VH-VL binders against q9m1h8. Designs and how they scored, part 9

Target 1, 233 residues: q9m1h8
Amino acid sequence: MEETMAEEGCCENVESTFDDGTNCISKTEDTGGIESKRFYLARTTAFEMLRDRGYEVNEAELSLTLSEFRSVFGEKPELERLRICVPLRSDPKKKILVVFMGTEPITVKSVRALHIQISNNVGLHAMILVLQSKMNHFAQKALTTFPFTVETFPIEDLLVNITKHIQQPKIEILNKEEKEQLLRKHALEDKQLPYLQEKDSFVRYYGLKKKQVVKITYSKEPVGDFVTYRCII

## First folded at step 1 (VH-VL)

Design Rc39 (framework fv_recibokibart)
Fold by ESMFold2-Fast, scan of step 1:
Structure Rc39 (fold): chain C 233 residues (1-233), chain A 121 residues (1-121), chain B 108 residues (1-108)
Amino acid sequence: as target 1 above (233 residues)
Amino acid sequence: QVQLVQSGAEVKKPGASVKVSCKASGYTFTDYYMHWAKQAPGQGLEWIGEIDPSDSYTNYNQKFQGRVTMTRDTSISTAYMELSRLRSDDTAVYYCARGSLEWLTYYFDYWGQGTLVTVSS
Amino acid sequence: QIVLTQSPGTLSLSPGERATLSCRASQSVSSDYLHWYQQKPGQAPRLWIYDASSRATGIPDRFSGSGSGTDFTLTISRLEPEDFATYYCQQYGSSPWTFGQGTKLEIK
């Protein structure tokens, strides 16, 4: 096999793997390995995150149990089979790919392998790498060679969905016109727009980028909705 | 002024081990991979392996797997290659070389002067 | 592993002549993973051409690299006395990283 013939795991692989699930003898308690449980938790959180970011996610993936996951992927899941590739609801031509990395250190060679693997994936506009090992700064720099934003999450950050433990507000990203209008209004009122840091867990969860302005709506009964705005820095 | 300075020539008996050092200067040691290559007398170059000095990640050529160990000491900006169970065909000049970080490709932009290892009875 | 075959093994020419050195890969190699090194007797190799066609710092413009897929070429338009050396091609497309056997450029 040549490098140019290498294929990438995408939406087809995720759906195929899901459909190929079988029934195995298992207990209701967690009797499987820690490895499969970590992948299950991280993958479930990734789907929830992508749904919340406006991607089209199969409801069956969101409701998958640990037992069902293990019957489909086994005790030692194949990393390529875990990949998630889903389109944006608002623009189905734009897809995001989630790649689960192994425990070996991620190097520039690993990034080059990803370039080859995704070369035939039409419509990719973003990628997320789920990490089980440290990524040195050579590899981090190499991520900038992709023609789209590549985010990284240590797998530990995806073992719990942080949004499930806090009452989450509605989040909307302002378009160019809305952003310019808001900025003019704030300037007229002699106000500075409040900021959210890139390292904020909320910002990372929603994949918000520097210079975006977001409208955050909190629901308060009986007072009604409370609206605030934040600029990402 | 990037420089890679290797340890001096070694003469070893068959079955012994040898540890060659490569001291880096003129750049941030942890920012570049260090590679090792073998050149037998009158022959071409053969890649042995690489180490990432920032986290000790190693990748070895299968031909040397099980006999080679690469390590580094960040406090003195020095990389090491140890080759065990030496054979007569291990007689060669061993080079360390720095891998570029600017592209998805690694090319060896700076090389050590070489260390001659002779394996004889 | 990818085997790099260089030809000719030895090329005997006079200063002022054109030299063409070939490197053929057993499998397709992206041009951005094919590099050339010059080595003189008793010295370490030196990076000469990287990414198939980019000259390393300080390398004269009489040197040019070209090629893609499985066939790569290093060309010297007009040989100078200091150009007589052994040239090695190297691929970084697939582990293990491999070198060609070398082409020795010698004075006739």
Scores: ipSAE 0.000, ipTM 0.409, lowest interface PAE 17.1, mean pLDDT 80

Design Rc40 (framework fv_recibokibart)
Fold by ESMFold2-Fast, scan of step 1:
Structure Rc40 (fold): chain C 233 residues (1-233), chain A 120 residues (1-120), chain B 108 residues (1-108)
Amino acid sequence: as target 1 above (233 residues)
Amino acid sequence: QVQLVQSGAEVKKPGASVKVSCKASGYTFTDYYMHWAKQAPGQGLEWIGEIDPSDSYTNYNQKFQGRVTMTRDTSISTAYMELSRLRSDDTAVYYCARDMYEVTYSFDIWGQGTLVTVSS
Amino acid sequence: QIVLTQSPGTLSLSPGERATLSCRASQSVSSDYLHWYQQKPGQAPRLWIYDASSRATGIPDRFSGSGSGTDFTLTISRLEPEDFATYYCQQYGSSPWTFGQGTKLEIK
């Protein structure tokens, strides 16, 4: 009947997860709804991320303006229309699907519905879910029933492209032979390979997985190329 | 243990409605989808639809859409399937079945079946 | 809708023989959504093999399932008298969920 509402801790109640990448120093907001702007920013970042991961992305999608986005999708975009499905440049038979989820809690039933919706999509080798709500433990477990890797990103994590705010290194995933050669060399030199945490924003942006070893090349930050290696943990 | 118990046989006239019940026991009723399937005498199985007992979400096979209604009563862990405007070809054994969606998306537990006979 | 076609419709064999039951889908079905049920006369169906190849609890190891895409098979390595029943394949990959017409295993 009556709730027990109590505020404990701090009185901090200011929040804003919205990062308006289209704003200049004198502009606070664009015309239209906040919802459509969030989807626009997240979808643009997703395309940039997929391009950087080696997927074939239409340049028109990367150059789409907020006004053009709203003309196509409206101020309350239909989630299904926002989906992205693009092939790998190196192997067009392998595709990735990006699904935008609604604000309702994601349950095992939501995951089951997604299984059914994608059952006829030939060539899917990876999927990304853009989340606007919490996913409970059972739903997270249900993601493991897909025959490929399913990544999740809170929509807030895609409102800004983090690679635009850091040095842009070249990322190369080492194959089994290259990895073995590197590990043998490190063992002989009595040193361990440095680590990158799975939750690291950089690791998540490039879709790197535990136990992968990556070669990171920085260009012109020092004089010439600087190479480093990391094992994902 | 885990069990689905259905209501008894029904005899109905063409044009009437029938409501079959399926009482669940031995598990948390709201954690699993409930399916309904039909089996005409000497024939195979045909899926009718499903209900989520936690929120009453339903999904029906288009063939039965407009004639079938699935409901549930969480206070007695019972699911219902009502089929209206009965025809002679609705004569069949109707089964309820639990969806093992937490692991396999299969129908792991079945009711014993309810024979519905539609005769003039 | 996905149509599942089972063959043969009836298979007459003796105890001790090997049985091979086929299920073909009209379009590709992920193995994670292809299941087999056993049904004896006057009884409800019983889950037998799930996810194309996994035996349900209590099912003897003489039963095995295999297949992918559009072609799935249920194999019984050495028939016992209790195995004579009708077997139905079922897909849960695309709504509406559908069953095959069944293969009846009968004693020769």
Scores: ipSAE 0.005, ipTM 0.434, lowest interface PAE 12.5, mean pLDDT 81

Design Za17 (framework fv_zilovertamab)
Fold by ESMFold2-Fast, scan of step 1:
Structure Za17 (fold): chain C 233 residues (1-233), chain A 121 residues (1-121), chain B 107 residues (1-107)
Amino acid sequence: as target 1 above (233 residues)
Amino acid sequence: QVQLQESGPGLVKPSQTLSLTCTVSGYTFTSYYIHWVRQAPGQGLEWMGSINPSGGSTSYNQKFKDRLTISKDTSKNQVVLTMTNMDPVDTATYYCARLDYFGSEYYFDYWGHGTLVTVSS
Amino acid sequence: DIVMTQTPLSLPVTPGEPASISCRASQSVSSYLAWYQQKPGQAPRLLIYDASNRATGIPPRFSGSGYGTDFTLTINNIESEDAAYYFCQQYNNWPLTFGEGTKVEIK
């Protein structure tokens, strides 16, 4: 503070830097701070997740601080501005859209509104909805009307990045032929392929689907790569 | 309706300081970065710098860093560009523009009408 | 700094013909590329963002393509009102940089 002319120690520009700071920390600020921090954490995790799924993510988004986020989006972010739309690194014509939903119940009308909102977005091949309220059964079924897969995440599931607690592996989804060859080999050797549940955090983070088989490669020194296979059930 | 309007002197003498104001309306001032872009007569566009109106954080093109300052007045919905030691080569039309740097919209979606600044004796 | 190079710098076209403008970046900018139209005495107007997305209110005759270092703005069935300067801009790296501009003239 000593080197700045701004003297911003409190929310009011005309107040001295030595005013009782607690007078500027209100219930409204606490409530807004929680909302803004929640969106910041969820959005940061979403970008990290998309990068890990092979999407091209702007590095500035990954390095964004909470203070910078609040400066851009404010204490009560506009949901449409939080949206993420990024291309696949391997095929830039294919894009994914992440939509942050509000606290109001999500209904069939909400899903119809999304169809209209994305009608001009060329190249969408996947969508993720970040939820702050429950979807009724009819709204859930209405998600199948999109021509691509729509995933949903309760915002609570994105407040921490689970992969930051493990060494990041290389993930490869086996094609149908590779999958059948691996399963045939295991059957012939009287071995069972290990499983991952579709609801597991790892499976959801990488967007893996039931019946897919993934090759997971960990780089381990000094012995080199460690490879494992999992079937999603 | 979103509007950005630049205002300031049309004529500045060499070695003097330029001060331009960008006034915005029709949206939440603190929600979008404001950038300054200039265009010399008959030339292309040159990015100068930006400010985050919520926190006041700034970013400058290294070319101008030693003499360019961008500030804000939230009560008036204004961003101010200050540039010291003006030179005839700084003669240009100066634009302010709105950029959503973070999120799905990484481009200048709205521009001011521009203000011509001539630097001569 | 990423240098943006536009070709051609001047493009005379006849109404109804397609026009194509190229923009090349000195290093990869992914899809973080916008196109602007500027008529004499006016501010630039956004045409295309994220290399290929058309901005609100922009006619469908305008389209963008490309990724990495090579980008193209295409104007199909060019109209007399499309006579203007066109600029590409990258927003992948700081500082933000623009191409030199292409002047589209209607014959």
Scores: ipSAE 0.000, ipTM 0.424, lowest interface PAE 14.9, mean pLDDT 80

Design Za30 (framework fv_zilovertamab)
Fold by ESMFold2-Fast, scan of step 1:
Structure Za30 (fold): chain C 233 residues (1-233), chain A 121 residues (1-121), chain B 107 residues (1-107)
Amino acid sequence: as target 1 above (233 residues)
Amino acid sequence: QVQLQESGPGLVKPSQTLSLTCTVSGYTFTSYYIHWVRQAPGQGLEWMGSINPSGGSTSYNQKFKDRLTISKDTSKNQVVLTMTNMDPVDTATYYCAREVYFDWSYGMDVWGHGTLVTVSS
Amino acid sequence: DIVMTQTPLSLPVTPGEPASISCRASQSVSSYLAWYQQKPGQAPRLLIYDASNRATGIPPRFSGSGYGTDFTLTINNIESEDAAYYFCQQYNNWPLTFGEGTKVEIK
């Protein structure tokens, strides 16, 4: 559809009007550091997201106040200090890294730098990049050179936790055997199950991938539990 | 007439790789799952794994996951079981069986005659 | 893994008598249970699927019952040709698992 002319540090056309979702937040009387507040909100949401995905998260990080955040990281936080690295609760040898990117365009050079920076991280099995700028076509392709899944989130998508204002169900990703058993038992194929789109906010929050089948258990008193299954398309 | 027939070596030495073939006739090969089940002398049945001949997707009993591969050759109507590092405890009669669908349920309705594999030095 | 326990392991019967074999699953398998007959030197033969449905060509003297964890195979008016091993098998959970088998012997 559109031609992307970006190449190793060359910029592509970007929207001149930028609304990063901070307008409502910045309307508060706390005007002392919009940048630090933005990072505070995004980092807090990232920790909540990782907790909900089954990672071991320190409760102190979840309860950190804006004032405490600013006393630790300052009004203009250093990006490398904001990084999160936590182990999966069920398998502590598997870790996820969350990297906060700056406002500079993300290029193939940026991705190569990340490879060098994470070379000493033992047990890394997934990575999330929090973006403040758009990635060109070449930078997006360079993410496939990592030996694990790399997800990206615009920082504005993490300023509010979408799950906090609705009752959250229990989410279980079916393994290969469980998925095959379900398809056999119900005479269903992945294409016959109700779908959730890959781009859906719920799907992105839980880090679900195409072709995965998830078991969703809703709990409502006095009715009890309702179970449903969804295939990610 | 629907028929499944296993073929392969009757003797395997410890540490060697076993290869067994199940040849199918009398029905549309890609329409039904094929299972492998073994039976040690004087003992019960043990499920090993299965394959969907249409897409080639496989399921394995996890106790065999590091040693067992099931594959297919649609042009020959064959399913192949490959198992590495054979041990005397793997001595058994090996069966292939067809899974049939009955109104929302399943069963293995047609079995091969079985092939005895003895693992000894 | 779901463990399937069969009782009895050996069942001597006189022709014309009924025979009943029990199968218990370590956790619920709903109705996803099959019964197989195996005569000496032969491959297993499907008798019952979905706990109670007779497979094609199986005589009406064979019947199955049960749901969840407790299942029974019944052979009414047993005949001499019914001397064989009988196995239950669950297909609700991976891996598929079989009972130890019951040897039905004609006196």
Scores: ipSAE 0.000, ipTM 0.381, lowest interface PAE 23.2, mean pLDDT 80

Design Za35 (framework fv_zilovertamab)
Fold by ESMFold2-Fast, scan of step 1:
Structure Za35 (fold): chain C 233 residues (1-233), chain A 121 residues (1-121), chain B 107 residues (1-107)
Amino acid sequence: as target 1 above (233 residues)
Amino acid sequence: QVQLQESGPGLVKPSQTLSLTCTVSGYTFTSYYIHWVRQAPGQGLEWMGSINPSGGSTSYNQKFKDRLTISKDTSKNQVVLTMTNMDPVDTATYYCARLGYTTWKYYFDYWGHGTLVTVSS
Amino acid sequence: DIVMTQTPLSLPVTPGEPASISCRASQSVSSYLAWYQQKPGQAPRLLIYDASNRATGIPPRFSGSGYGTDFTLTINNIESEDAAYYFCQQYNNWPLTFGEGTKVEIK
């Protein structure tokens, strides 16, 4: 009958059957330190990004040092162990999964394998793929077969947190009522709401989607807070 | 197969220093944090502290911080708990435990068998 | 420190009955909660982590649920081998804290 699968049922439950020493043929000394550092930086940024998007992130993950990361994951981290799965703070039944992809080309077969790997996850409502190679057109199309939105980020886009080097504004997505009221006010005044491009690094960082309106609050010096609005296009 | 085993003296006199060793096997020693948890006779579990066996960084429960030191010996795959000024209330079974194996979460997937330490004169 | 309160502290059950143990945190721990089983003379054994995920090798009769401050461990169709102490543990905040434990006794 059915076995208890503790390694299944949650996107954090990934198992590796491969030891880091099982493949004796490799140029390990060529890439070890660089590889683990890249994954450490990208994973740290991913956690910060998810926290900023309203996901429940353990503070221990945000404070992890490179030495501690290497202690847990080694010099050549297993990709499946790097995965992140966290719930929305406002609705814990909804989880997001971050998957770190390898350097091999991402094909339709890669996407099918991912479907199988996550088939038992409960509550998964969004996914992010961290890429080290380009996806062909067919693989990109295959991402639409998931029942939720799948975002992609080149790993190089996650090596630094862009929000750390600018003033950190408070971001709030307007609800339907608030959005409609703001748009009606602008229409009555013959004004166009300022726009922000979907491909903008800021928009991608916060996972904002076309047609959403965001309230951006900046904490300015002695004058206090000031507010702006943007529509994502 | 993953295995953790505690060893050390079963008897310690009041005011003396306790030294316990946790020896691990069946996995890469430097890849997982090791924690120490104790259990007084007939009572619940109490977290004491942890060590990163790669970098040597430690975390301690503030209740023990002035008495507790955790160290490592990578060449022997061992973590050592040292606690000064032992008192009869420190009588407990001491466990070492490994941090969960699939992610950086502070639950314990494998535990040692435990070693009973009695503090009496 | 987050205080973890378990109810009941003692639970006598008949084989084949479902058993339920509650764990309450003094403040939200999200889903960062684990359950352990400890048989007399043995070390604790991980049963459930992240509130609802069964650990490797744990029978499907064990399940966990809950979020925030209120959590439940359920054992469906309890067996004689399930006589043990059960502990919850939060790992949302330092220091790590455990519940008092629940003794499950088979009649």
Scores: ipSAE 0.000, ipTM 0.436, lowest interface PAE 12.8, mean pLDDT 80

Design Za5 (framework fv_zilovertamab)
Fold by ESMFold2-Fast, scan of step 1:
Structure Za5 (fold): chain C 233 residues (1-233), chain A 121 residues (1-121), chain B 107 residues (1-107)
Amino acid sequence: as target 1 above (233 residues)
Amino acid sequence: QVQLQESGPGLVKPSQTLSLTCTVSGYTFTSYYIHWVRQAPGQGLEWMGSINPSGGSTSYNQKFKDRLTISKDTSKNQVVLTMTNMDPVDTATYYCARDSGYSSGWYFDLWGHGTLVTVSS
Amino acid sequence: DIVMTQTPLSLPVTPGEPASISCRASQSVSSYLAWYQQKPGQAPRLLIYDASNRATGIPPRFSGSGYGTDFTLTINNIESEDAAYYFCQQYNNWPLTFGEGTKVEIK
C-alpha cells in the first residue's frame, strides 16, 4: 500500500512525510537551478542507495556539493554524463548501471535505443532507470527484454534519502536455516510474520525481493541494538 | 571436494519400496536444504521433495506425498529418500541437489551425479 | 501447480549465431526463475538464477532476462560445447516446477 499526499504529484508508501526543506529549496531557485538541483539530489541519493546495497561508490561523489556539481555538469546536465556505473564490492565483475531518463514519454523505441547504448557494457547485472515521465504498459513490458532486472524510480522518490531521516539499520537477509529457526522459535508462518510490501520505499531502497526474510538491526547509541524481522510480500 | 553422491539399488520390482541415500561431503551438512529431483529416460526434470538437514522439516510434491518419505542421518551426513509401491513409470534417474541456502533461493547450485533406478519385473 | 512452457522444444543453431529460448509461466513467478544446462549423461548445471544473475563459472555469453510470466535465456555467439538440453525452473510457488526442456543442437 502507498499513502497519498495532499500535494499534487506527491505520493509515497507508509513512510512519514519528510523535511519540507527540499521542496522549499526547489521552489526558490530559477528554472536552470531547479533542474540541476533536482539531478544533484537524485544522483546523490542514488549513490547513497548503491553504497547501502553493497556497491563500491566513490566517496568524492557522495561529498560533492551542489556548487561543485554545477561546475562539473552545468545548469542543464547532459543525461548521459549523469549515468552511474559501479561494481559490487563482494564481486567486482557484477556492475549496476543507473540511467537518468529525460522528460519525454518513455516508449518501446526508447527501450530499444537503451539496448543499443549498453550493448558493450561487460558485467552489467542490474539497471535502474530514473524517470521524469510516464512509462506506458508496452515500454514496461519491453524492460523484460533486458538480460537482468531493471528497477524504475520516479525522480521524485530520489530527491530525499529516506534513511537520513530514519536511523539507518543494518540489513541482513536470512538464509533458509535462519528463516526456519525464526519461524520455529516464534511459531509463526510466513503470512503471520510482520511484513513489508514490495512497493514499500524501504524495500525499494535496498532492492529487497518478495519472500526474503530480513533481520533489521537498529542501533541506539546509549542503549544498544533493537532487532526486528520482516517478510517481503 | 564439495559433492553429493547418490547410492542405492539400480533395479526394483513393482510394488517394492525404493531406498536411496545421498551422501554429503566438503561442506557443513546442516547449512543447506537437500532436494530430490528425478528424470525419466528422455524426459524432463521433476521435483519430488526436500528436507532441512538441521531441523528435519520436509516438503513434498503432492503427487508423491502418499508414497514418499525423506529423512536424514546427521551422524553420517546422509539424506535418505524412501518411496513405497514402486511402478514401472517410476523408472528414472534420481538426483539429490543442494539449494542456494538463501530464504528466497529454491534453485540448485550443486547436484549429485544421479543414480538410475529401473522398475521391472 | 505452475506450468512452465518452453519454446522451442528443439533448436538447431550454427556456431557463432545467437540462440534464444523462451520460458512462460502459467502465472506470475516474479523474478524467481532459474535456468539449467544438461549435457547427455550428466547432471544439470545451474546457469542463471533470479532470472538474470549468472551462476559462478558461467561464461558471459549466457544471459537471462524477464519478469512475471515471460523469460528468455540468450546464448550469444553459440559454441559447439553449448549443445545440450536447457531447462527453466520457477521457485515462486510450491511445488517447484521445471519447463519441459529445449534441445540445442549444433548444425
Scores: ipSAE 0.000, ipTM 0.409, lowest interface PAE 19.5, mean pLDDT 81

Design Za8 (framework fv_zilovertamab)
Fold by ESMFold2-Fast, scan of step 1:
Structure Za8 (fold): chain C 233 residues (1-233), chain A 121 residues (1-121), chain B 107 residues (1-107)
Amino acid sequence: as target 1 above (233 residues)
Amino acid sequence: QVQLQESGPGLVKPSQTLSLTCTVSGYTFTSYYIHWVRQAPGQGLEWMGSINPSGGSTSYNQKFKDRLTISKDTSKNQVVLTMTNMDPVDTATYYCARELYDYVWGSFDYWGHGTLVTVSS
Amino acid sequence: DIVMTQTPLSLPVTPGEPASISCRASQSVSSYLAWYQQKPGQAPRLLIYDASNRATGIPPRFSGSGYGTDFTLTINNIESEDAAYYFCQQYNNWPLTFGEGTKVEIK
C-alpha cells in the first residue's frame, strides 16, 4: 500500500501538478517597475516558504501589496533592506536569514563579505541566498565554510509560489528514531522506501535535504487524509 | 575540516572502569550521531553504541549488557564512553565515528584515529 | 543479530585486474549496507553506503551492488594503494554488525 500511495505522490506526479503555477509571471505588464515587482514577488514567496517550513512570519509581510512594497523599498530596492531574518516557531533561538544577491557574479570575495556582514547575527541556523547571477565553483565551495546549511534559489524560482496551485500537504521530517523504525519495517517487508529527488521543486520549497525521510500527509476531499513516506535522494 | 579525536588511558587493569572521550570539531556537534566502534588486535570491527548529541538518547549493543554508558558534554563538544568491569578480552583500539548525514542511519563518514586500550594486570 | 559473511577472506590480486568481494547477510538488510577500507595502522574509511552510493572522494573504480542478502564490492583496475582490509556493514537491524573482513593483497 505504501508503494501505491508513494507512487501517486512521487516527484514526477508532484512536479507535473506544480507546472500550472508559472504560466505568466515575469512577463512585462508593469512597465517601468519590473525590478521592484520581481523583488516583491520573490520576497513574498520567500516569506510564504518560511511560514510553511515552520518559521514565525509576520502576517503583515504576507499581506503586503505591491504598492505598499514600493512605498517602503522604492522602485530600486536596496538589497540589504530586503533581507529576512525570522525565528523557528518551535525554537526561537534558531533563526534563518534570507539574503538577496545582486546581479554581479558571486565569487569567494562575495561569500567572505557575507561572513563579515552576518558576524553579529546570533542564533543563525540556516541561510538562503536568492540569486540573480551565476555562482562560480569556488564560491559554491565557499558556502560550506558557514556552520549551517546554505540554500540557493535563482530569483526566477521565487516569482511564483508553486504550492498555491495544489493541495497543501503536511510535511514532517522524521527524527532519527522514527526513521529507524520505518526503515526496519520496510526492510522486514523486503521493500525499498520510495524516493523524491533533491532537485524537485517541492523538495526545494520545503528545504528538504538529501537522505531525509519525510512523512507527507495529504488532506483532500472527498477522500480524506492519507499518509505516505519519501526518502530524499 | 571535520575532526574526531579519542583520548583516555592506554592501560586499564582487569575489573576497573574504562573512560574514553571523543572530542569533535569542524561541524555542529548536535547535528550528527556519534558511535563507538572497537577493534581487537588483528580482528574485525565491533559496534558498541551511539548517542544523539542533541537529545542525549543512546543505543547500546546488548553484548555489553549493563557495562556500557555513553554520555555527552555539549559545552565541550565531547562524547564519553564508560565501560565497567574491563577484562583482557576488551583489549582493542577504540574509535569514535560520526554517522553519515542525520538521515542515513548507521554508516560512518568520519572516524577518529583510534586509541589503543590494553587490559592487563 | 544479523551475521555478515564475507567471501573470500583473503584475495591476492595483480595490479590492473578487477577484484570482487562478496558479503552475505543472514537475513534481508534491504539496501542498508556500507563498505569500508582499512589500511594498516589507520581508521576505516567509508567507500560505499546504501549498497551502491560512493562516498565523497572515493575513486570511480570502486562500486557496490546488491540488495537483500547478497552484496558485492567491485574494484576495477586495482591499484597498489588498494592493498587493505575491506569490511561490509549492515545497518538495517540493531546491533549494527560488520563482516569479518577481506584482506586484499597486491602481488
Scores: ipSAE 0.000, ipTM 0.390, lowest interface PAE 20.6, mean pLDDT 80

